# VH-VL binders against q9umr5: the designs that were tried, part 9

Target 1, 268 residues: q9umr5
Amino acid sequence: SYKPVIVVHGLFDSSYSFRHLLEYINETHPGTVVTVLDLFDGRESLRPLWEQVQGFREAVVPIMAKAPQGVHLICYSQGGLVCRALLSVMDDHNVDSFISLSSPQMGQYGDTDYLKWLFPTSMRSNLYRICYSPWGQEFSICNYWHDPHHDDLYLNASSFLALINGERDHPNATVWRKNFLRVGHLVLIGGPDDGVITPWQSSFFGFYDANETVLEMEEQLVYLRDSFGLKTLLARGAIVRCPMAGISHTAWHSNRTLYETCIEPWLS

## First folded at step 1 (VH-VL)

Design c6 (framework fv_acimtamig)
Fold by ESMFold2-Fast, scan of step 1:
Structure c6 (fold): chain C 268 residues (1-268), chain A 122 residues (1-122), chain B 106 residues (1-106)
Amino acid sequence: as target 1 above (268 residues)
Amino acid sequence: QVQLVQSGAEVKKPGESLKVSCKASGYTFTDYYMHWVRQAPGQGLEWMGIINPSYGDTSYAQKFQGRVTMTRDTSTSTVYMELSSLRSEDTAVYYCARGPTYYDFWSGFDYWGQGTLVTVSS
Amino acid sequence: SYVLTQPSSVSVAPGQTATISCGGHNIGSYSVHWYQQRPGQSPVLVIYEDSDRPSGIPERFSGSNSGNTATLTISGTQAMDEADYYCQVWDSYSYVFGGGTKLTVL
């Protein structure tokens, strides 16, 4: 009798990407009810993240309501940011383990091959001009674009990430923090060979300073101010950090060793 | 090759509504935003709004809020712009223009329709 | 609310360099596009993203953008370049066009 698992996919992704993950769960935790949400698939994943949060919220409410023992979330890439916001806006979530697979929790700043596929004519140094406009904020990837050379623009214009990270004030911040703190475990997964998430430490709440030197989670104002509860969760022993080398961005949900090491232990 | 073909010229009376069509061909209709821009006689270009053909989401310039409605029909690859409560100052050439993709935000308005002249007079 | 200011007209002799300015507060932080409109025709994108040329646009057209002024430069100006030129940015709530500059080649 295992808790149900809800899976939220990433940018340009769909439920098909998780077929190996479902096989692994079935092998180690037979009888687990796994729901991979088929919302905002493919190009729809470019919709504003707050719109995606609302849609996913509507889908998860009945699943959580039917599982009084609790549920687990496995959220991949961009999906990890959707899940961050879900945990903050839902007054009544019963999430035990929130497993974040290589998600840019502090944002993205890189013109990797994946981003070049999305924006072939754009350069990372110039993307701030489009992303930090209200028009640009209608696209999910711009919602977590975090240019360390234009941090003032990020703080002022980000309609999503700066708000959920508590980097800019919001009327609901206190309620969002209280809701997020109800999570049982925050399991952070990522690694240096991801090749897409830049810097890769963003998956662990690390990020670039203005000189592009990575500062880890404990040096971030978000953590030091305990803006949405990271310091409190860490003090409770509720944050799990599971870095793994040798895994590319599209392989986090299909690597058996990763699953056994970082995911399996948290699927009670 | 990319083409945007607009409906023909119209003459309207004050208080009536206008509906202009723009039929797209030569590319995947749902991959590009569509914009509407107008130009009064002897005047400059004025942006009216944007529509996402994939989802039907719209955003309008403040000046036209409450009077303009943009829609699309994916089965015919056509966008529509309706402007209500017409006044003589709405006399203009109305253009549809293809905007940036999800993948290339920086391309500008790369293809334009031929324009539709609308004359509003009593 | 954001305003782009262009000179109403610019005149240049054939073969000389024409410079058309587009003024805006801190416009160097925006992505500027430029359109050419010949009489009775639809606008044509000649420069996008400050300085990039679409396929088919001659190398004579170039753009720059810094501080409070974006500039469209046409080197070796030809009679066929006579047109109205418009700059454009996305600002906060809408696309904003400059008032347009009539280029006369004589």
Scores: ipSAE 0.006, ipTM 0.422, lowest interface PAE 13.7, mean pLDDT 88

Design c7 (framework fv_acimtamig)
Fold by OpenDDE, second read of step 2:
Order: C-alpha cells, then structure tokens, then sequence
Structure c7 (fold): chain C 268 residues (1-268), chain A 122 residues (1-122), chain B 106 residues (1-106)
C-alpha cells in the first residue's frame, strides 16, 4: 500500500484548493490516504507560524502514529515553512518525502500581491519597520520576512525564520537539525513565473545578498555552516530540486504536468 | 458628499475595447482601493480587479488576465478600466466600488458607482 | 477558485425574519461581507466582516459566520428589503461573490 500523504495549505487558503491534487493522487496512486489539514484557513493563516506549527503538529501526530512505515508531506507556499519547522521540532517524525511546493523557504522580500492587502504601505523597502517589531511578528508573513538590507534587524527580530534556519543562536539548534535530518527526501519545487514568492529562488533556498543579487543554496551561510542540515542532506543525495517555468503561484497544486514531474515520483 | 461617478453607457462591437472611467469625490482618493465589478444581465456580481490609487498597483481576476487594464489619475481622482478583445459575453453593467485601505480586506466595498452599461453586439 | 453558495431565492412575509445563507468551505475562517442590490440600483454594503453594520444600515440587519455557513438575518422585514443579496469573501488573491439570493417580501 502507498504511504499516507499529508497536505498543508498556504496563506489565505483551505483544503478546497487541493481538490485537483487529490484527484491526481487518487488516479496515479489509488488507495492512498490523503489528508488535507483544515487548520488555520483563511484569515487564520495570519496567526504566528509557531502557533500554526503547534496546531499542525497535533494534527499530524495521530496520522504518523497510524503509519509506522512513514508518511509523505506536501506543503504549499507558507505551509512549506510550517512543515520545515514541524520537522525540526519533532524528534519522532517519520516523514519519507517532504515536498516543499513553491514555498519561501529562505524567506520573502518583495512587493507581491498579498502585501498590498495586508499592509497600508505595501512597499518591500519599508516593511521592515512593521515586521521587525514585536507586534509585527504576530503576523505569519512577518515571521518569514527577510530584508537583505536590514540583516541586523532580521537576525534579531525574526522570531521564526532566523531560528529554524539556525541563523541566530539558540539552545535547540542542534536538536532541531538532528530532527530535520530524519527526513528521507527534501523535494523543492518552484519556478520563475510564480509571481508571489520573491525571489522565486527562495523555494530552493536561494536568496538576495545585500545588493539584491540572488545567490544559490550552496552560497548561503545556512548551507555553508550546515546550520539546519542542508549541506548534510545534499551530501547524502536527499535533496531534489524541481524547477518549472510557466506556473503561477496559485496553480502549483493544480497543474497535472507539475504533479507528474515533480510530485508523483516521490509518493511511492 | 462621497460619491463615485462613472462614464456613460457604451455600445461596442466584438473585438473592440471599452474604457470606463470612475471619478471619486468627497473623500481622500488615495485612502481607498478601487474595485471593478461587473454584472451581466440577470446575473450576479463578478469581480474583475482592484487598483491602489496611491501607487497604481493592480490585481486582476484570473479570468481577465491579459485583457483588462486598470489605471488611475491622482490629479483628477479618476480610475479607469479598460477591457480589450470584447465579446458578446462582456455585455454587462460595470461598477466601480471603493474599499478602505488597511490590514486585510476587512471593510468591504462601501461606496459604489452608478454603473456603466456596456453592450457588445454585432 | 473558492466557491460561495447561496440559495437562489428566499421569501418572507412582512414583519417576519428573513435568513439568507452563504455556504463555503470553512467560511467561518474568512471575513464575509454582504451586499444588497435593489432592482435597477447599485449594490449597497449592509454587513462587513461577518457582523459589523455600516453607518446608515438599519439595526434589523445582522450577520453571523461560523463553520461552513455565513448568515445574513433581516428581522422585521419590510417591503423595501426586497432585493438581491450577495455574500463576498477574499480568497487566494481574489474577491469572490456568491451567486446571489433574491429576497421576496410577500
């Protein structure tokens, strides 16, 4: 039998968005038990990511317990960060494939469509004033805002991304790294035509330097220092990168070609 | 008095473009988003897109991507909506409607224009 | 796309309470707005953010939202309340309207 699949949605999203994905999985892997978690839907997705991590953890633990052979995670957009954190804090997870579906894994920095609805001044150059404040960090989006021009503020104020990345020292860094490394495969999916994830390379742990030049995963300090296990995972052949052009952000979970190319191979 | 005044009715042929204007008065133009919503005869409301008058940022419904363009003139407090490659199915009353700027769209569209009937026929 | 489901029509006698439902997957996690549209007129916002009432809207209009259903309630319904009513949410970077409900005052 196929391993159960757990799906975690993105910002302002719900399980309804994944109806096509469910169809694809059912067709290609009949009998697969797929659970799309209806937690923190809609506006509730703006709640702090650590709160979300706790909620999702409570939901996945029973599923994992019933699947001793392991489970697969498909985590979309903001959900990808939730899942990465989840795997970092769980010392007993049994995730075989962690599929990060167009997630801002290295953070977000840019004027994107969602920012204009959430902040009065939706300019990326000024969002640090809001996000790197104590009250700003109460919003999920600010938890992974990564301003390359204010690295000091990011490192000191980020209550989520900087911690799960191991960019700021904390007492759980070693344990979190160990936990995350329990994953069988890390499947990174994204593409240049996404339109929301900025830069789109963030889905592959690429990101801006101080000059807004995009550097690859292997050039990032988190990789070079192996702060949460990326270098180790790559070395063991556990990282899969699946870029695809021509896919908008809201289509990653509904595109059949994308599913067949980047998702299906890792559901066995 | 807060009001949105739209341009007059238009008759178009298939393949042509329409451009409707919406002039705002009685409030600070840049404090509100402007939406365009249309309604085909006997049908419901359909959201077309939104523009931020402060910066000109736009977001369009997927259905209209590549075919709709929204612009604003801050000097005249006017928003424009252009729809190209018209077809008979585009026959509708087109509305502009404002929504207060802020965190999350919590306020709804609180003021609407009078509507502009656009008829597309051969 | 997110889907909002409304009944096509609702009838109520004058003075009675009208209830219009708006169904959506876990809609209780969304902010729901309601619009009234009388024949030949532009829509009017009557409820925003599930239950808040704009200035000028009669107190007989109220809203609630939980689970999979948002509800617009009109107590003491009057003839002037006869109109089409639309629910609306924001989802996946789009504004979504329900199909509308025609309220007839008998």
Amino acid sequence: as target 1 above (268 residues)
Amino acid sequence: QVQLVQSGAEVKKPGESLKVSCKASGYTFTDYYMHWVRQAPGQGLEWMGIINPSYGDTSYAQKFQGRVTMTRDTSTSTVYMELSSLRSEDTAVYYCAREATGYYPYYGMDVWGQGTLVTVSS
Amino acid sequence: SYVLTQPSSVSVAPGQTATISCGGHNIGSYSVHWYQQRPGQSPVLVIYEDSDRPSGIPERFSGSNSGNTATLTISGTQAMDEADYYCQVWDSYSYVFGGGTKLTVL
Scores: ipSAE 0.249, ipTM 0.747, lowest interface PAE 2.4, mean pLDDT 93
Fold by ESMFold2-Fast, scan of step 1:
Structure c7 (fold): chain C 268 residues (1-268), chain A 122 residues (1-122), chain B 106 residues (1-106)
Amino acid sequence: as target 1 above (268 residues)
Amino acid sequence: QVQLVQSGAEVKKPGESLKVSCKASGYTFTDYYMHWVRQAPGQGLEWMGIINPSYGDTSYAQKFQGRVTMTRDTSTSTVYMELSSLRSEDTAVYYCAREATGYYPYYGMDVWGQGTLVTVSS
Amino acid sequence: SYVLTQPSSVSVAPGQTATISCGGHNIGSYSVHWYQQRPGQSPVLVIYEDSDRPSGIPERFSGSNSGNTATLTISGTQAMDEADYYCQVWDSYSYVFGGGTKLTVL
């Protein structure tokens, strides 16, 4: 029998987006219990990420407790950051595969229609003025806004991403690292044609430097210092990288080839 | 006794490349990160980058990205810093400095080499 | 990138307390290290992790870090303490040094 799968959606999203993913899982791994969490749907996805982490934590605890052999997480877009924090704050998680589906793991620095809806007159170059305020940090998208031209403001104002990435000190950092390292596999999925996640390499822990040149995961200072366990996971053989071209942001959960190549092998 | 011994002073012309060595002794080479920090005449300390001698991973300061390369040789416990496309502004004392490995607590750069003076002039 | 601001110079009389500040936005959330550099010499770590002293550093040296300011304090300042002092933190992309403070003991 297959381990249960827990699915966490993204920004302005809901469980309905995953109907094709569920069909694929049922076809290849019949009998898998899949739970798509119906929390923080639509506009509620704008709530602060720490609030979302608390709610999703309460929802996953009974699922994990019922599955002594472990569970898998499939976490899409913003949901991948929720899952990062879940793995760090839960002393007792039993996650085998954490499948991060086009999630901005090192942050976001790009113009999207979502940003225009929230901040109609803002461009990516201006958003730091709003996001790095206490008011802005009450919105999920600002919790992972990472302006490479104002990294000082990001480090000091980010209430979420800078902390879970170990870029800023936190009393729980050592415990969070220990908990995160309990994961069996970290499966990173993303690609150049996503069109929303900017830079797309953020899904693989790469990110812009101050000249907007992308530095890959192994060039990041947090990787070198092993701040939350990436170096340890890579050395253990636990990181899987699965880039795929030709897939737009809203199609990651509904592309059969992507599923068969990047997701299916990790749903034991 | 813990020591970091750097190569001797160099005079370079604009456009040339610089390669400074830093030989470690008296401790387990792979238990410490190695930093490179420079100091132009009469100026402050400027961080250039870091190397993890155990794995060879490097991270460079933005200003030097694309011009600096850091490498190590574990058989000789030596770290190298190469800086290309030299300009007169690269005239400085170049230091290597070690920092204990580990995520936390942070130990700072506790042992420094003697420095290598590099003069870039025509 | 993260910026640390230090006064360019501080003067004290022998035996008095010298205070050197290091300003940074929310610096209290970072681990601050302090280095002493005498003319023609390599830097020497005098404080690490905000307030800890390495072996061999006199008890006269102490550090604190809260809010937007980290402070290096040298009590009973001696002529041998004349040096440049640098604060230092690390962030997402780099290890950042302050501009340095020249301490004069007259």
Scores: ipSAE 0.204, ipTM 0.705, lowest interface PAE 5.6, mean pLDDT 90

Design c8 (framework fv_acimtamig)
Fold by ESMFold2-Fast, scan of step 1:
Structure c8 (fold): chain C 268 residues (1-268), chain A 123 residues (1-123), chain B 106 residues (1-106)
Amino acid sequence: as target 1 above (268 residues)
Amino acid sequence: QVQLVQSGAEVKKPGESLKVSCKASGYTFTDYYMHWVRQAPGQGLEWMGIINPSYGDTSYAQKFQGRVTMTRDTSTSTVYMELSSLRSEDTAVYYCARDLSPYGGYSYYFDYWGQGTLVTVSS
Amino acid sequence: SYVLTQPSSVSVAPGQTATISCGGHNIGSYSVHWYQQRPGQSPVLVIYEDSDRPSGIPERFSGSNSGNTATLTISGTQAMDEADYYCQVWDSYSYVFGGGTKLTVL
């Protein structure tokens, strides 16, 4: 009787990371069919995001077709951006709750172990040189690199995030907005102790201005212009914000209190 | 004392393939990107592609995608550019050019250039 | 694709100031670099990041970039400055060159 749940993992991740999440769902919603997608695991998570969107789209179509009452998406970290694009490119998705677990919805501007592995000598202030190059845009992490000091380069170079956020024009923008607006609930989860997502408010569509002052969602041009429907969703009462302190980046999918507070209520 | 030394001029027939080398010296080869830029007779500069010598990753201009291949040999500090299915319109001087390390600057530009390799494609 | 427009030629008398323009939509938001190419020689970087000079480039070379036009300025122009000059930007996907300007010093 519960709607199926589809889980999309993050950077350098795999389905195994969600074993605790699956236990929680089984305890509170027994009989729920949960599919954790085993696509773009480990180093394959570095593939360009549009390539990942195509692969995940092919995987979710049959699942959605078998669930006429709808499905829920739980999308972790980078996976939240994949799910943003899925909801826009699919003309016929039947997603009820889109649950975004600490995903950099407005982009990333901060040093992490992941960036140091890929770019060992990089500093966040200089990473725009590599990320906004032809070579850099072949890596998923660079598809959502958002340097607030080089917005002109971000707008021109981002092959993914600037387009799905409606910050740069695209022929399909109107259709993408219409498709995204079919979602029942947008549940945003994140917190100040994440340690990876920078600024952490990116998980709530907040982001740095040119002075590195965080402006919240309602002050973003993306929201004010209603570029892909955030203002419309908020007006419908469809956006849920669930911030929680004390949770590190790799713990969002394995913390029982977070699950009970932020996820469980949205799994009909 | 940075130097980029390219292989000598070549004459090719349509349908053949071209392979130009560029040997780097005077700096740490793997710390800088290398580009290939060509210039047809009486025309301007045209970007062909980029290679990261450290990882071997490449990206090519759309016009050359499918015909160009860039490689490197870290043991000899040499980059290579191979262009296949040559046409008379591929007659040009081919340059290798160094770009600052992505960790060392604020913009992408070419600080040192090879001497150029003239390639003539004629029947 | 992004397009950079340069005049095909500029003529100046020895000792006078030469200005070479590079036009592009909103080019002031990009970093513009300039190359000098003498006949039969490789290009040489003369200005990078709008206005900075590489070591070894004379102080008479300067650059500016605002709005829709970037400019290379050569003060006290000398015969040895005769060359083709190219502006260049990175447009996020590729490296775009202007068509080149032939500077003649008579």
Scores: ipSAE 0.000, ipTM 0.393, lowest interface PAE 16.7, mean pLDDT 87

Design c9 (framework fv_acimtamig)
Fold by ESMFold2-Fast, scan of step 1:
Structure c9 (fold): chain C 268 residues (1-268), chain A 122 residues (1-122), chain B 106 residues (1-106)
Amino acid sequence: as target 1 above (268 residues)
Amino acid sequence: QVQLVQSGAEVKKPGESLKVSCKASGYTFTDYYMHWVRQAPGQGLEWMGIINPSYGDTSYAQKFQGRVTMTRDTSTSTVYMELSSLRSEDTAVYYCARAPYEWELLGSFDYWGQGTLVTVSS
Amino acid sequence: SYVLTQPSSVSVAPGQTATISCGGHNIGSYSVHWYQQRPGQSPVLVIYEDSDRPSGIPERFSGSNSGNTATLTISGTQAMDEADYYCQVWDSYSYVFGGGTKLTVL
């Protein structure tokens, strides 16, 4: 029997986006129980990420309790950040594979239609004024806005990403690191043709410096300091990197070649 | 109570510039977007642009890009809309309208000013 | 540019139900807002987010939105409901209004 799979969607998204993913899983791992969490759909995906983490936590607890051999998480886009926090706040999670589908793990700094919908006056250069206010932090997209030209404001104002990445101090940091390190595998997926996640290397814990030059995961302070366990996971052989070109942001969950290459091997 | 009070009617000649004001009261000025929408006589509503009163950032409809400018003065809780190179087709009632940031209400105009009639004729 | 299509006019007898349509490609995926404008007056928000009513708007006003058509429904229509009605969506970087529908109660 295969371990159950829990799917967490992204910004302005719902369970419908995963129809093809579920078909692929059923073909290669027949009998797998797949639960696509239908919480914070559509506009509710704009709710603060800590609120979403609490709601998803309540939903995953009974699923994990019924699967003593473990579960897998497949978390898409913004959902990958929700799953990052879930793994840190849950003292007793039994996640084997955490599969992050094109999620902005080090944050977002790029213009997208999502931003224009929420902030019609926004450009990537001026969104820091909105996002790093207390009001802006009530929106999920601002919780992971990471302006490399205003890193001091990001570190001070981010109520979610800077904390979960250990870039800013938090009383629970040690416990969050311990809990995150319980994960069996961290599978990172993303690519240069995504078109939404900017820089695309954010999906692999890379990010812009102040000159907008991308520094990869191993050059990040969060990795070097092992703030939440990335260096430890890499040393254990638990981090899998699976970049793929030619895939747009809304296609990660519906591309068969990507599924077979990057996801299928991690669904025991 | 929420009020948006606009400046009075104006008569302009082609080629001149227009500047309409909208003074807000009854709420925290910087907590809401402000839009400008116009309506030609007997015609429908046409969106012109939006301003964020907190930061002063603006975004304009493509049709008005290059001849419209929106500004605000936080000390007087007032937004302004300037339209240059006026043509007879710019004859319209110009409205300011408030928009909430709440995700459930995003994109709606919950309170409107009384309108400013601008007539452009030679 | 996204386009919203409304009938230019709708007529109903007093006490009957008026239905005003707003057509747009895949409009069911948008949040539709509706405004009432009486002659010489500013527009008034009567429905937001497809079907919700602002405080002070009578229960006889309701809305729906699915597929390619959003609708504003006014039950028990009264003479005071005579007005122009506009649907509106936020699309990408713009706020788009329908052409307006003149409701006549005779």
Scores: ipSAE 0.007, ipTM 0.448, lowest interface PAE 10.1, mean pLDDT 89

Design d1 (framework fv_tarlatamab_arm2)
Fold by ESMFold2-Fast, scan of step 1:
Structure d1 (fold): chain C 268 residues (1-268), chain A 125 residues (1-125), chain B 109 residues (1-109)
Amino acid sequence: as target 1 above (268 residues)
Amino acid sequence: EVQLVESGGGLVQPGGSLKLSCAASGFTFSGYAMNWVRQAPGKGLEWVARIRSKANSYATYYADSVKDRFTISRDDSKNTAYLQMNNLKTEDTAVYYCTRDYYGSGSYPYYFDYWGQGTLVTVSS
Amino acid sequence: QTVVTQEPSLTVSPGGTVTLTCGSSTGAVTSGHYPNWVQQKPGQAPRGLIGDTSNKHSGTPARFSGSLLGGKAALTLSGVQPEDEAEYYCLLSYSGAWVFGGGTKLTVL
């Protein structure tokens, strides 16, 4: 028997987006219990990420309790940030593989249809004025907006990502790190042809410096300081990096080759 | 500065009614769930009622001991939560406290972090 | 009706370590119950200490810590001070509603 799989969707998505992923899992791991959480779908995905963390936490607790051998998380796009926070705030999670499908783990700095829909007159260079306000922080997208030209404002105003990444101090940081480190495997998936996640290396904890040159995970202060356990996990052999070219943002959960290469090996 | 101030307590006969108010200041009231908690003389704390924020459709919850007699409500434009108490019984005699809960506004679990001073309700003939 | 159980009373010496526990009649206490800890001194309104399992409110002294232990929520005080003498209540969440424990009277002597 296989450990249960919990799936967390992304921005403006719903559980229906994962029908191909469920088919693949059923083919390679028949009998796996897969629960796709249908919370915060559609426009509700714009709600503040801490609110979403609370709701998803309530939903995952009974699933984890019924599976003492452990569970796997597959978390897509924005959902990967929700799962980051779940692993930190839960003192009793039993997650084996946390599989992050093209999630902006270090933040987002790029124009997308989502941002143009909400802020049609704003260029990415000016969005910091809106996102780093109290009003802006009531939108999930702004919770992980990371302007590399205004890193001081990001550090002071981000109510979610700067805190969960340990980029700004928080009283619970030590407990969050301890809880996150209980994860068995951190499987990071992303690629250069995603077209939405900017920079795409954000899915691998890389990000822009002030000149918009990407610095990889091992050059980030959060890694060097081991703020939430990335350096410890890497030393443990618990981080898996699986980049793949040729996959657009909405195709990560429906590409068979991606599934066989990056996801299937981690579903025990 | 976060502040919660309860009012409306007093002496009432069994079968009577009272409406309590909890005035909030120093935070974004509309984002928080609000709770009423009571404490009978010389006894422990007992949770009474909860009302969630607009984002959660103002969902309400009640302790079995007060269900169908008490109604919790809120007016976000006035930063005030209310507890309408009907068909009061002598066992409802207690100090009634107002307290907030919230996980969503970011980094902190704001469950029961700030409490009001309480308002005394005495149900006696 | 769900019953939440705490030790009625505990005694600890100044500078000592003590652990208070919070159990549920419905089974093991989990993070999904959002275990909360509240302190109350005689004649005063309650004060929040732990807002969720192990997550402290900003004003909570470093000597207080929360955890899950043996299917129960736990509040541990290390290096107890005389001013820590108080009643301590736990709260657990059940489907949007909250349930208080009976309280633990902590005596520091």
Scores: ipSAE 0.006, ipTM 0.557, lowest interface PAE 10.2, mean pLDDT 89

Design d10 (framework fv_tarlatamab_arm2)
Fold by ESMFold2-Fast, scan of step 1:
Structure d10 (fold): chain C 268 residues (1-268), chain A 125 residues (1-125), chain B 109 residues (1-109)
Amino acid sequence: as target 1 above (268 residues)
Amino acid sequence: EVQLVESGGGLVQPGGSLKLSCAASGFTFSGYAMNWVRQAPGKGLEWVARIRSKANSYATYYADSVKDRFTISRDDSKNTAYLQMNNLKTEDTAVYYCTRQYTIFGEVTYYMDVWGQGTLVTVSS
Amino acid sequence: QTVVTQEPSLTVSPGGTVTLTCGSSTGAVTSGHYPNWVQQKPGQAPRGLIGDTSNKHSGTPARFSGSLLGGKAALTLSGVQPEDEAEYYCLLSYSGAWVFGGGTKLTVL
């Protein structure tokens, strides 16, 4: 039989968004136990990411304990950052494939409808004033806001992303790196037509420099310093990159060709 | 089908200037980074300059040997990349090649796949 | 300035196997340096063969393969053909810039 699959949703999302994904898995891997976690749904997805990590951790522990052969994670959008932190804070996770669906792994710097809805008068150029305050860091979207023009503020104020990326020191960094490196495969999925994740290459650990030029993963200090194990994983052959054009942000979990190409091969 | 054609090479005196052009056809030029690579007579290949796509703000990179003397640019409306060479030295004598670079957008990996035929630049008195 | 080093020349018999290597003065070559391999025959423009360590361009013959070996990038030809006689260049990426190796002249006899 197949290893269980745990699904973690994104911003303003819920388990219902994954009905097509579950159908695809059932067709290609019949008998797979799939658990879509119904935590921090809708408006609760705005709670601080460390709070979400704690809640998802409590839900995930019994699932992993019942699966000695291991489990797979499929984590969508903001959920991919939750899963990154889960893999780092859990001393005993048994995750084989971590499948990241269009998640802003190096952060977000873009004007989207979500941003306009939450902060109607803010532009991406000014959002750093709100997000890098103590008040702003109480909102999940600000936990991965990465303004490339105010990198010093990002490094000092980010309570989540800068820490899990090893961009700012943390007492537990060595243990977090060791835990993350236990993952079997890191499967990165994203594409240029997403329309929400900005830059879209953030899903592949690429990001803007101070001139808004995208530098890919291998040019990032996080990779070069091997801060949480990306360089080690790549050398081990454990990183899979699966970009696909023509897919909008809300369609990553409901496109059959994407599933067959990027997800299905990693669900042993 | 996919082609790169260089032009603008010729004989110039030390201290002079030349502007090279690289005309692209058969692919979506605006989505690719472009490089200039040169080869001195009987010598190996040497990377000169790179310009990224509009999505990456046309960022430019230069080899130390040409920095401050050469300027790489592009005009996506004409599917053409350029290399403006100023204050030319005799050691700049070479065949200059234009090549496109795949990134994760076009391909999952970085590589220089298509090369032009080259244009000869001779700097002598 | 980073210096990329290749064997100046190598000889292999038709049908044989040969491995070319590509090393760096700044330390071990990794996949993060995007090792590329380019073939050039006398009087011809260069031709791309392999990018990002081991990814073959469309049209690159199956007998060519790329890898990392002992802290260097490697290009292996298995079942060498006479038409494979050429100069082979590797290039590595450093902070957005490319650095070419000195080239390996492969002689097939």
Scores: ipSAE 0.000, ipTM 0.398, lowest interface PAE 17.4, mean pLDDT 87

